Miniprotein binders against q9h3h3. Designs and how they scored, part 304

Target 1, 235 residues: q9h3h3
Amino acid sequence: EDGFTAEHLAAEAMAADMDPWLVFDARTTPATELDAWLAKYPPSQVTRYGDPGSPNSEPVGWIAVYGQGYSPNSGDVQGLQAAWEALQTSGRPITPGTLRQLAITHHVLSGKWLMHLAPGFKLDHAWAGIARAVVEGQLQVAKVSPRAKEGGRQVICVYTDDFTDRLGVLEADSAIRAAGIKCLLTYKPDVYTYLGIYRANRWHLCPTLYESRFQLGGSARGSRVLDRANNVELT
Short names: E, the ipSAE of ESMFold2; O, the ipSAE of OpenDDE; V2, 0.75 times the mean of E and O plus 0.25 times the DockQ between their complexes.

## First folded at step 24 (miniprotein)

Design hU38 (at its last look DockQ between E and O 0.87; V2 from the best seeds 0.69)
Fold by OpenDDE base, look of step 24:
Structure hU38 (fold): chain B 235 residues (1-235), chain A 80 residues (1-80)
Amino acid sequence: as target 1 above (235 residues)
Amino acid sequence: SKTIEVTVTEETSPEEVAERIVKALEEGAEKVRLTAYGREAIERAWQAIILAAKRLGHRIVVVIEREDGKIIYTISLEKE
């Protein structure tokens, strides 16, 4: 059940990437307009297909905020996919290290912290905190899924430029915690998405590299980050 | 508190560094500090940390710091 649900959610996320996005771009829009934009397009009210009475009349794939330093660089995704197919055909063992090397070779290094929240005030408040952190330059880019017809949880994605830079991943966690987010976070490299590696894959690869748990009165970062594959705590 | 310092280079064996980490912690060092310069050394240091964690069989805590283009890993045992 968890595998099929993960594949379905991944396919839905890929389809949403092709629909129009509602974007606040801090490179072209004054930061003073952010609060009005957030009030106009609260994620809990923006609907995936532009339902009657929603802030959007047209389908929306994602709501996104771009920071001043944001530069889209996806790397060589096509070369990555070709190399992945060749690797599968070779019968060579596939490990997390193999995927890391493929990602480095093809410059597909982006990754994201993920949080899942129910629609409502808590989601909108979390999103507003993240959006502000992006506009203030503490984070590079973030996106949130619109409300689905069936309801369910919405996802906020906060990106980092390099999943191999463990310190950069930790710095993003710290910025998310500073924005007031206390829920569980998981970190997933985009290379796993591009290669179709989801939960319960045939290679037994865990697509989630890190888990962040909020901690009161602990480290200066306000969280404990666990490397799940290696059982190493990063502080 | 005894801190053991280890410099990791692009020529350093992750296995050798892992052995040094394990030995230091088993001998009662409170911390092991790895210093690595550049991507290759940083990765070798991380591989050593993973190997050490596996050999110890319990969770380790790693503090990561960046100074002057280097990464410093400070490794300790999880306090119960």
Scores: ipSAE 0.512, ipTM 0.844, lowest interface PAE 0.6, mean pLDDT 89
Fold by ESMFold2, look of step 24:
Structure hU38 (fold): chain B 235 residues (1-235), chain A 80 residues (1-80)
Amino acid sequence: as target 1 above (235 residues)
Amino acid sequence: SKTIEVTVTEETSPEEVAERIVKALEEGAEKVRLTAYGREAIERAWQAIILAAKRLGHRIVVVIEREDGKIIYTISLEKE
């Protein structure tokens, strides 16, 4: 869709990040207030630019929930970006392994499970389940995009703190499924986002490490998690 | 049934471990278990797994466990 260049995608992400966010912060807000907050700001009704009739009168970049234990630390993002520029001019091959090493070196280790849903009941219900899982401590932090004017699909991002901790990534998937979510999930390390590397990038990197597909009657996770690029199933 | 055990360290070659995984599975081992402690070893073990998957030409299944502070990857071929 709008993934033609890394520069274009980074600019769009920066604009949303810079606008105000609607945040439920469990570190400062009692958990008993969550249901009222969810009812006030359903993501299918919160508009990107504050349209008439929406619950927000100002632009909203993201709707987010922070868990009790959430302690944000993006790592050395500036050093990562500088090293990335140096790598591009060095003549060294740019590979998934090279990006992983940059992320490790600069402590930019977070990643996220993503799901894309059309506006409406299913989106709002999925978000509510995720938000409750965050406040209850099964997940640490999540965000959802507001509704665009065109009414296209919206995205829920559920973060993990270390994409190299594959057990932690699988545990987050399991918590998402336990919240009743049955749609396709994809997992992307934040290093790709901070460097503006999206689908169809010039380096032919695949920012998606894993796909998770709901599986009825499966293990504790309730899903199949697959590294499609390498044809490996994780359990 | 046979399980082949491999310990992976920070000095271990992922390419050599991948060859051991492929050889063991092709020779009829049911499972290969990689044990790794620490970030570098764990990542080398994972790299070995994806190299092995490429050479095998068949989907592999990796069970991931933590025991005694170590990560254990248990590798098998997907059943048809």
Scores: ipSAE 0.761, ipTM 0.926, lowest interface PAE 0.6, mean pLDDT 88
ESMFold2 (binder alone), look of step 24: mean pLDDT 86; pTM 0.842

Design hU39 (at its last look DockQ between E and O 0.95; V2 from the best seeds 0.81)
Fold by ESMFold2, look of step 24:
Structure hU39 (fold): chain B 235 residues (1-235), chain A 80 residues (1-80)
Amino acid sequence: as target 1 above (235 residues)
Amino acid sequence: SKTIEVTVTEETSPEEVAERIVKALKEGAEKVRLTAYGREAIDRAWEAIIIAAKRLGHRIVVVIEREDGKIIYTISLEKE
């Protein structure tokens, strides 16, 4: 959580964004082809840079599944970034409310549930379940990082259209849990990502809005979702 | 009186609603239900919830539902 570590991870994420992606696009590819694609490209075996023995011969930044209703609309990201720069020099306080209003004003409303898993069966199984949920229409779009050369945890991102639509965010959590996912999930609005605001940022902003923890036996959702900063449970 | 009902609009004060939430729960109401339609009202209702949570100093539970195009927030104190 030091600033140098966060900046290094941000630079790696930007590089991955610019490299080719492996995409299963349900808008153009029959759903019956999904299982073969998942078997060909398990995220624990797809390597970031195309290592020998990998199913991929070229670098891969991300592995993604687009649902049939997916529309790639990030909003006014350029205007958002310009307004953010102006705000930083204006002397006005920078608060979570300020960030929310910038996101709304510029229509940068998407966000994502995140999970981190070690390479192996659990990662590949989790990804397969999420990919199926996307193709079946229970989720809209998801991506997973490829295997890094050094190893280590990989990340699955499951996107929602509007982080201010709290019911929609909870519905995505429920769909993730229905796919059999039991690990910790954290939710981050894309506005924080586009502005490069990570943990240990100088404004003391908390880019994680919610945590979701798997819960046996008591919840219709199968999880406990907390806004930890405000000490509120959402259900 | 076990449930308090509040309608939140684009003209509603979040601070005023928060005060009603805190008062009701401290006086023993089981639930406070906020109903809001449209993004501005929904955001004001949530802001009121956050203010109330801070003032109460106790975790609250919010059940979120959609009914007839409206968002309903049902608020209670966490049971121990």
Scores: ipSAE 0.747, ipTM 0.918, lowest interface PAE 0.7, mean pLDDT 88
Fold by OpenDDE base, look of step 24:
Structure hU39 (fold): chain B 235 residues (1-235), chain A 80 residues (1-80)
Amino acid sequence: as target 1 above (235 residues)
Amino acid sequence: SKTIEVTVTEETSPEEVAERIVKALKEGAEKVRLTAYGREAIDRAWEAIIIAAKRLGHRIVVVIEREDGKIIYTISLEKE
């Protein structure tokens, strides 16, 4: 367990969202340039603060790839936060259903599959597979964290538009598996991030909705997706 | 293999559907298929699945399919 609290990792992720991003946008850049871009900015070598000898001289928050169908829509995050504060003040019970309803009401429906990998060839290869899947239209958008000074694990995030569309979440898992990714995946809605709901929160809410485990010769999707909170396997 | 079909609407009680799922699986049905159209019906169908899973006390397997804007949940018990 990386000794960082879930709160510290969240604060670092929010700070990284404010720094410049290295973006490949398939809407404006030919797909034929992707391999050169990946070679120029391998995630294992891109540094968070632009260290000497890195491909980047300036700080980089994230490395991202946008697909042809990508449309940024974050919904009403401010209204969501205000409604969440009012709900906490009301003393009403807070459940996963409550958060789902808040997310729907404020159109904050995005979520992401997460994978954590050590810096190196395996990370860069995984990222290249994901980036290709995004440019080919199998995935909409993905990002990867740059290398930290301490050499900690890097995270790849693969987004879906609607965490309430379970089939869409499963289709994204299938596309990630088709890209050759075999590690553990976890799915987290963005609403949990915007509301500061992390591991060991006071409401006992699990911010991870699904876990995906790679499976050889099993389901047509190449993985087993588990809803841990409800003890339901999705196939 | 006995498959039980259930249509879920926006007026359908999740608890009633959950009872039908649990009853069918306990009576030896291999599968229960829920068909839902529209967000509310899809959500009610999922809520029924969660309630049924809790009542059964065992892991259930759910196949999710989309057909003509409908969501189809096919529910079975995890084979040991």
Scores: ipSAE 0.769, ipTM 0.925, lowest interface PAE 0.4, mean pLDDT 90
ESMFold2 (binder alone), look of step 24: mean pLDDT 87; pTM 0.856

Design hU4 (at its last look DockQ between E and O 0.85; V2 from the best seeds 0.78)
Fold by ESMFold2, look of step 24:
Formats: sequence, C-alpha cells, structure tokens
Structure hU4 (fold): chain B 235 residues (1-235), chain A 80 residues (1-80)
Amino acid sequence: as target 1 above (235 residues)
Amino acid sequence: SKTIEVTVTEETSPEEVAERIVKALKEGAEKVRLTAYGREAIERAWEAIIIAAKRLGHRIVVVIEREDGKVIYTISLEKE
C-alpha cells in the first residue's frame, strides 16, 4: 500500500510530465552555453517542487537536453489509446506482437534507455556526459528527473526515435557507454508508457525490451545487450 | 562452416523462415543471414527470429547491420 506500485508510478510520471521542464535546446541555444547551464542546474540540486534554496524556485518535472537533430513527434497517441481500448474488448489475444503492431500503425515509435542513480556527484557527472553527447549529436534527446523531497534514486532517460530500428537502439547504447556510463541500462518503448503497461501488468507483457550491461574482459566489447524475454543477444 | 542466406519480403511467412533458421542451425550451419527491405519485411524477419529462438530453447546471438537501405540479421547459437 505505502510503497511504489504500478499505479503510483504512473501517477507520478503523469504529474512530472505536466509540470514545467528545464530545457537546454541545442536547436536554438549555442553549444558554448551548455557547461554554464549544467553548472546552474545539476540534477542532484534541482528540486521537484522548488524548495527554497534550490536553483529552481518553482516545480520542475524534468530537466532535458534537446539535440540539434531532435524532431518531436509523439505520433497518434490518441488513436493508439482508442485502438488499445478496442483491442481489449475484442477478445483477441494481447501479445508483444500486438503492441508492436499498434505502435507501428499509430506511429508511436519512440523509446528510451533508462538508468537509475543516487543523487550526488555520480548522477551529475553522468548527466553532464549524456548532455554533452546529445549536444554533440551522438544522442538525440535526454532527460533526468529532479531531486524528490524524499531521498531516492533519480532516472536519466535517453531517447531513440524508433524502437523497431534495433541497430539505432544499439547505437544509442554505444553512445551512452562512450560517455563513460557503466551502470545497468534498460530499454522501454514509449508505447507501453502511453498505455499504462508496467512490469506487473495483467497481460504478462514485458515493457522492458532490452538490458544493457557494461562488459569488460579480453574482448573490446563495450556492453552486452540482451532481450531477456526471448533469450536473444543483440550486437 | 556455412552461412544460410534468406531473403525476407513483406509476403514472407515468419513461421516458415523460423523453420529454416532452426533447421539450418540444428544441421550445423554456423550462421543464418536474413536480409530485409522495408518496415514490414524487417518486422517479419524479427518475428521469425523470435519464433526460432523459442523453438531452439537456446540463446541466440543476432548481429544487426544496415546496408544499402536494407537490414541484415546474422543469427548464430551462443557458444558456452
């Protein structure tokens, strides 16, 4: 009851999306201003609700950086949601293939690599590396959650524009690793988020398509990317 | 020491391609290479890979490449 549940996570995500965002937009802001912006708004110090003494005086839902090539297009989310409702009442089976087909049909194709880090230097350093990779064009767009009133891990989301473009998803993973990120990454298509489908859902769908684990050894490989549900390694 | 080549189109059955993947790998092919043009064919190829992975009961490794507007999936069994 008093822990996080799928319903709690959905409500928190909705509220954060609706509050103001702090955005560095490389399409309209010179890249030379990025370092000052990062120093002004470290994610460990930007507070969710604008606590006195923090860099922000008003609520912040997300801190984001938009790359020069960022082209926002969420697709037909309303049509997707309507088709999802119709599918649920149709008696037809609901499968990962069904969700993929809905996403393709309605052009809701974005997805994201996620990483979770505790507040502090490691989070701020990781975010700075990701933000620079976005402004330099290796990544398209990223966001990081602000610090919540109750201490806890924060999330960095690194977006890709088409989860069915599996090479593009792998290229984003590689760019994240090149920015020095060694923690576990998980990949979730936005279609699952828009439909409110989380890990413990009634259809047994797996909203996390891939895990990426940093890999060292005799190999020059940077990470191992695994589709756990289907037992497939992507490379 | 052979690679089996399969072209996947928008009319190709994912089930039939999966059967070819499973047969080839069980009969000792080192790799199966699927080539697909366009979104529908690419997704049919991926579906075939998922079906094959489940039938094999063994982790497979898929190397993904883009060449001349096509996607190439190169499939092999994971070696211990």
Scores: ipSAE 0.785, ipTM 0.929, lowest interface PAE 0.6, mean pLDDT 88
Fold by OpenDDE base, look of step 24:
Structure hU4 (fold): chain B 235 residues (1-235), chain A 80 residues (1-80)
Amino acid sequence: as target 1 above (235 residues)
Amino acid sequence: SKTIEVTVTEETSPEEVAERIVKALKEGAEKVRLTAYGREAIERAWEAIIIAAKRLGHRIVVVIEREDGKVIYTISLEKE
């Protein structure tokens, strides 16, 4: 267990969102340049603060790839936060259904598959597979955290437009598996991040909706997706 | 293999659908297929699945398909 609280990891992720990003945008850059870009900025070598000898001299928050169909739409995050404060003040019960309804009302529907990997060849290879899948249009957008000074695990985030579209979430899992990724994946809606809902929150809400485990010779998707809160397997 | 078909609308009670799922599976149906059109019906169908899973007390398997703007959930018991 990386000794960092879920709150500390969230604060670091929010701070990283404010620093410059290294972006490959497939809407403006030819797909033929992807391999050179990946070789220039391998995630295991790109450092969070631009350490001497790293590919980056300046701080980098994230390394990202945008697909051809990528359109940034975060929805009404401010309205969502205001409605959340009002809901807490009302003393009404807060459930996963409540958060889903808030997310729909404010159009804050994005979510992500997450994978945690140690720095090195396996991370860079996983990232290259994901980046290719994004540029090929199998995925819309992905990002990876740069290397921290302490050498902790790096995270790859693969986004979907709507966490309420369970089939879209499963299609993204299938694309990740087709890219050769075999590690454990967890799916988290962004609404939980915007509302500060982490592990061990006072409402007992699980911020992870789904887990994906790689399976050889099983489903056509190459994985088993589990809704842990409800004990439902999605195929 | 006996498959039970259920259409879910925006007026359909999730609890009633859950009861139909549980009853069908307990009576030896191999599958229950829910068909839902539109966001509200799709979510009512999902809520019914969650209620049914809780009432059954064991893991269920759900196949999700999309066709012509509808979502089809095919529900079965996890084979041991």
Scores: ipSAE 0.730, ipTM 0.911, lowest interface PAE 0.4, mean pLDDT 90
ESMFold2 (binder alone), look of step 24: mean pLDDT 87; pTM 0.856

Design hU40 (at its last fold request DockQ between E and O 0.93; V2 from the best seeds 0.86)
Fold by OpenDDE base, fold request of step 25:
Structure hU40 (fold): chain B 235 residues (1-235), chain A 80 residues (1-80)
Amino acid sequence: as target 1 above (235 residues)
Amino acid sequence: SKTIEVTVTEETSPEEVAERIVKALKEGAEKVRLVAEGREAIERAWEAIIIAAKRLGHRIVVVIEREDGKIIYTISLEKE
């Protein structure tokens, strides 16, 4: 595990969200331009701060691809945060169920499949597969972190609109597997990020809802999806 | 193999559904099928599954299907 705390990684992700993004928007750009864009901005070569010799001269927070059906809706994040503070003050028990209810009430329902890959061909190939699946409408939106100076692992995030739509979460896993990705995937709702709920939090809440493991020949979906916290396999 | 079907509504208690799941599986049902329509019913069905899994102490497998605007959770025990 890269020696950074979950809090440090979250702070870096939030800082990256504020920097310029390299975006391919399939709503405004022809799908035929995707391959040229991928060749111009391979994630393994795009640098976080626009290092000399990189394809970007300016800082890049994320590289992203938006599908035709992508509609940015973050919900009522401020109302969610206020309700979360009130809940903490009340001394009521905090459970994954209470967080789902808060998320539903405030329409903060987005979540993401995450994969961590070392910089290089495997990352760029995985990203190209995901980007194609987004442009083809199998996925709605994805982003990948640029290369850091330290050469650490890069993260690909594949979003779903509703983490409570467990079938939609499984469909996204299937699309990722169909793109040829065989690494471990973890699914995290964005509500946990907005509330500052990281690994080893005082409420013992696991911000990872699901793990997907690639499986040869065993499941129709090409993976096993596990809710480890509840000991439930989804298929 | 005996499949038990349970309809879950917005008024259905997750604990009661969990008890039905646990009872059915302990009595030798191979599968329990939960049928839920609408967000609240679907979440109650899921909560029931989580409660049932905890009470059983064994991994459960949940097949998820969508049919006519309904979500169907088909629950079985993992075969060791």
Scores: ipSAE 0.847, ipTM 0.947, lowest interface PAE 0.3, mean pLDDT 91
Fold by ESMFold2, fold request of step 25:
Structure hU40 (fold): chain B 235 residues (1-235), chain A 80 residues (1-80)
Amino acid sequence: as target 1 above (235 residues)
Amino acid sequence: SKTIEVTVTEETSPEEVAERIVKALKEGAEKVRLVAEGREAIERAWEAIIIAAKRLGHRIVVVIEREDGKIIYTISLEKE
């Protein structure tokens, strides 16, 4: 991390969540308007705080596309957080399995594939491909960070609704690859974010479940998906 | 080739399934199929896979399919 900790980066992401978002919502907006919207708001030019010359005059936390099938459901986050605190004082072991069970019990099941790209044409092109896949129904929801003043890599997040639906997670990876994305992808369940569990945590939990690496002519999905902590390939 | 099939239910011991996976693969079975229906059974099957992977000390490959409302985990050793 270039001068930042994982906790610092997560705090910046949480602040962005609370600022206004630029949203293309396929549930209320015709698909034919997508190309114009993408041209107006390229992620490499939309600035975090509305800098002069940018297409936005006010702060933007995220740029997002909602598919026609998107049904927002964060689950019982408050109950999850309370149960997490109780677990920590209970003397019971804290393991990936107990976190998965907490997420299931409280219906906090969403997760996301992440990719990081430098600002410029490659980022804007990747985002456009992902946004089209969402509007066409191959993916459900995606967001991309705006350009920060200091520059640096931006993130595209592609959501899935249930990290325990491992076939669904693989299908999302395939849809991302079909959009022409060749960079490294990592998958993180949202439960870790809501509980403030990052890669350098005292329980030695790994918030990243999977890595996906593009492979020409490899697996049927065009990528290799690994659960590195458990040394399992998923296909 | 030898394929071993195990039905996993909400009452199935993940540890016992893991032992069956490890034994079958070490004895030369090409694949082990776990068949599970419903969230609890599916998660028990996945727990068994994780336990087996740790015991084997070698990367395994899991093919995941949906068939008639069931999840099928087909497990094999990664070929070198």
Scores: ipSAE 0.815, ipTM 0.938, lowest interface PAE 0.5, mean pLDDT 89
ESMFold2, look of step 24: ipSAE 0.807; ipTM 0.934
ESMFold2 (binder alone), look of step 24: mean pLDDT 87; pTM 0.858
OpenDDE base, look of step 24: ipSAE 0.754; ipTM 0.916
ESMFold2, fold request of step 25: ipSAE 0.815, 0.815; ipTM 0.938, 0.939
ESMFold2 (binder alone), fold request of step 25: mean pLDDT 88, 87, 87; pTM 0.863, 0.856, 0.856
OpenDDE base, fold request of step 25: ipSAE 0.846, 0.842; ipTM 0.947, 0.946

Design hU41 (at its last look DockQ between E and O 0.88; V2 from the best seeds 0.79)
Fold by OpenDDE base, look of step 24:
Structure hU41 (fold): chain B 235 residues (1-235), chain A 80 residues (1-80)
Amino acid sequence: as target 1 above (235 residues)
Amino acid sequence: SKTIEVTVTEETSPEEVAERIVKALEEGAEKVRLTAYGRLAIERAWEAIIIAAKRLGHRIVVVIEREDGKIIYTISLEKE
């Protein structure tokens, strides 16, 4: 267990969102340039603060790839936060259904598959597979955290437009598996991040909706997706 | 293998659908297929699945398919 609280990791992620990003945008850059870009900025070598000898001289928050169909739409995050504060003040019960309804009302529907990998060849290879899947249109957008000074695990985030579209979430899992990724995946809606709902929150809400485990020779999707809260397997 | 078909609408009660799922599976149906059209019906179908899963006390397997804007949930018990 990386000794960092879920709150500390969230604060670091929010701080990283404010720093410059290294972006490959498939809408403006030919797909033929992707391999050169991946070779120039391997995630295991790109450093968070631009350490001497790294590919980056300046701080980098994230390395990202945008697909052809990518359209940034975060919804009404401010309205969501205000409604969440009002809900807390009301003393009404807060459930996963409540958060889902808030997310729908404010159009804050994005979510992401997450994978944590140690720095090195396996991370860079995983990232290259994801980046290709994004540029090929199998995925819309992905990002990876740069290398920290302490050599901790890096995270790859693969986004979907709507966490309420369970089939879309499963299709993204299938695309990740087709890219050769075999590690454990967890799916988290962004609404939980925007509302500060982390592990061990006072409402006992689980911010992880789904877990995906790689399966050889099983489902056509190459994985087993579990809704842990409801004990439902999705295939 | 007996498959039970259930259409879920915006007026359908999730609890009633859950009861039909549980009853069908307990009576030896291998599968229950829910068909839902539109966001509200799709969510009511999912709520029914959650309620049914809780009542059964066992893990259920749900296949999700999309056909002509409809969502089809095919529900079965996890085979040991």
Scores: ipSAE 0.728, ipTM 0.912, lowest interface PAE 0.4, mean pLDDT 90
Fold by ESMFold2, look of step 24:
Structure hU41 (fold): chain B 235 residues (1-235), chain A 80 residues (1-80)
Amino acid sequence: as target 1 above (235 residues)
Amino acid sequence: SKTIEVTVTEETSPEEVAERIVKALEEGAEKVRLTAYGRLAIERAWEAIIIAAKRLGHRIVVVIEREDGKIIYTISLEKE
C-alpha cells in the first residue's frame, strides 16, 4: 500500500548515503557544544532536501554523532561482495551461518540497533538521549534519518562494532534503555545491508538477529532480548 | 541442582556440543555451561546453541558472561 518499488527505495537509500551528513564529532568537538547542536538540528525539523523553513538549506542524507572512541572500520566490503557472488555460484548452502562466517572472514562485523519513531517530540527526545550517550562514551556512534516530505517514521541507528560480540550488543541495548528508550528495538548486522539482503529475500534469511522489548520490573536490563528466528533469549 | 560443563575449542564439533546440550536439558539438567576462548571457539559454541535450540523446539535462555578472557554461555530452558 506503500506504492514504491524496491529498486526506487534502494536508489533513494544510495542517494542519502551520498548526500552531505550533519555530524557532531566528539573526537574534534567539545562535549559542551552538543546541546546547542541538538537544538539547532532536531531530526523532526531537518528535511531531506532542505525545505523552506527548515534549519538546513541543502540536502541532508543523515544526522550523525561520532563518539570519542569511534574508530571507523567498515572492513573488506569489496572482498565480502566478491566472496558473496562466489558463494552463490559454489553450490554451498546459503544460511545465517555462512553469512556470519563471510562477515568474520572479511572483517565486516559492525551492526546496529534500530528504532522507528514518528516525527515530533518523542523522536527528538530519543535522539538527544542517544546522542548524549554517544558523547559520554556509553555508545560509539549513532545516526538518524532526516524528515521525509510525507512525514513517515524516521529511523535511529545505534551502531556496535562487532555483531558476534553478543555481550557488547547487549551492553548497547542496556545503554539505549538507560537513555529512556522504551520502544521496540531490532538488531541488524551490516553484512546484510552491504550484500543487499532485505527481509523478503530469495534465501529466506532473516536480517534481524535480535528484538529488544522494554520490560517493566522483571529484568536487570529493563528489556527482553530475543533471537526470534532461533527462539533464544539472550541475557 | 545440576550443571553440565563443556569446554569448546577450535577443534570441537558444534554438532557434538549441541547433542550434549539437548541431552543434558532433556535429562533434567538445570543448566549447561559452555566456556570458549578465542573467536573461532566462541562462534562454534554459539553455533552449537543454535543447533540445540532448533532441536529442542522450546525457547532457551542464554546468559552471557566474560571471565578470565573467556566467554561463558550458560544455557537453560525458559521456565515461565
Scores: ipSAE 0.789, ipTM 0.930, lowest interface PAE 0.6, mean pLDDT 88
ESMFold2 (binder alone), look of step 24: mean pLDDT 85; pTM 0.835

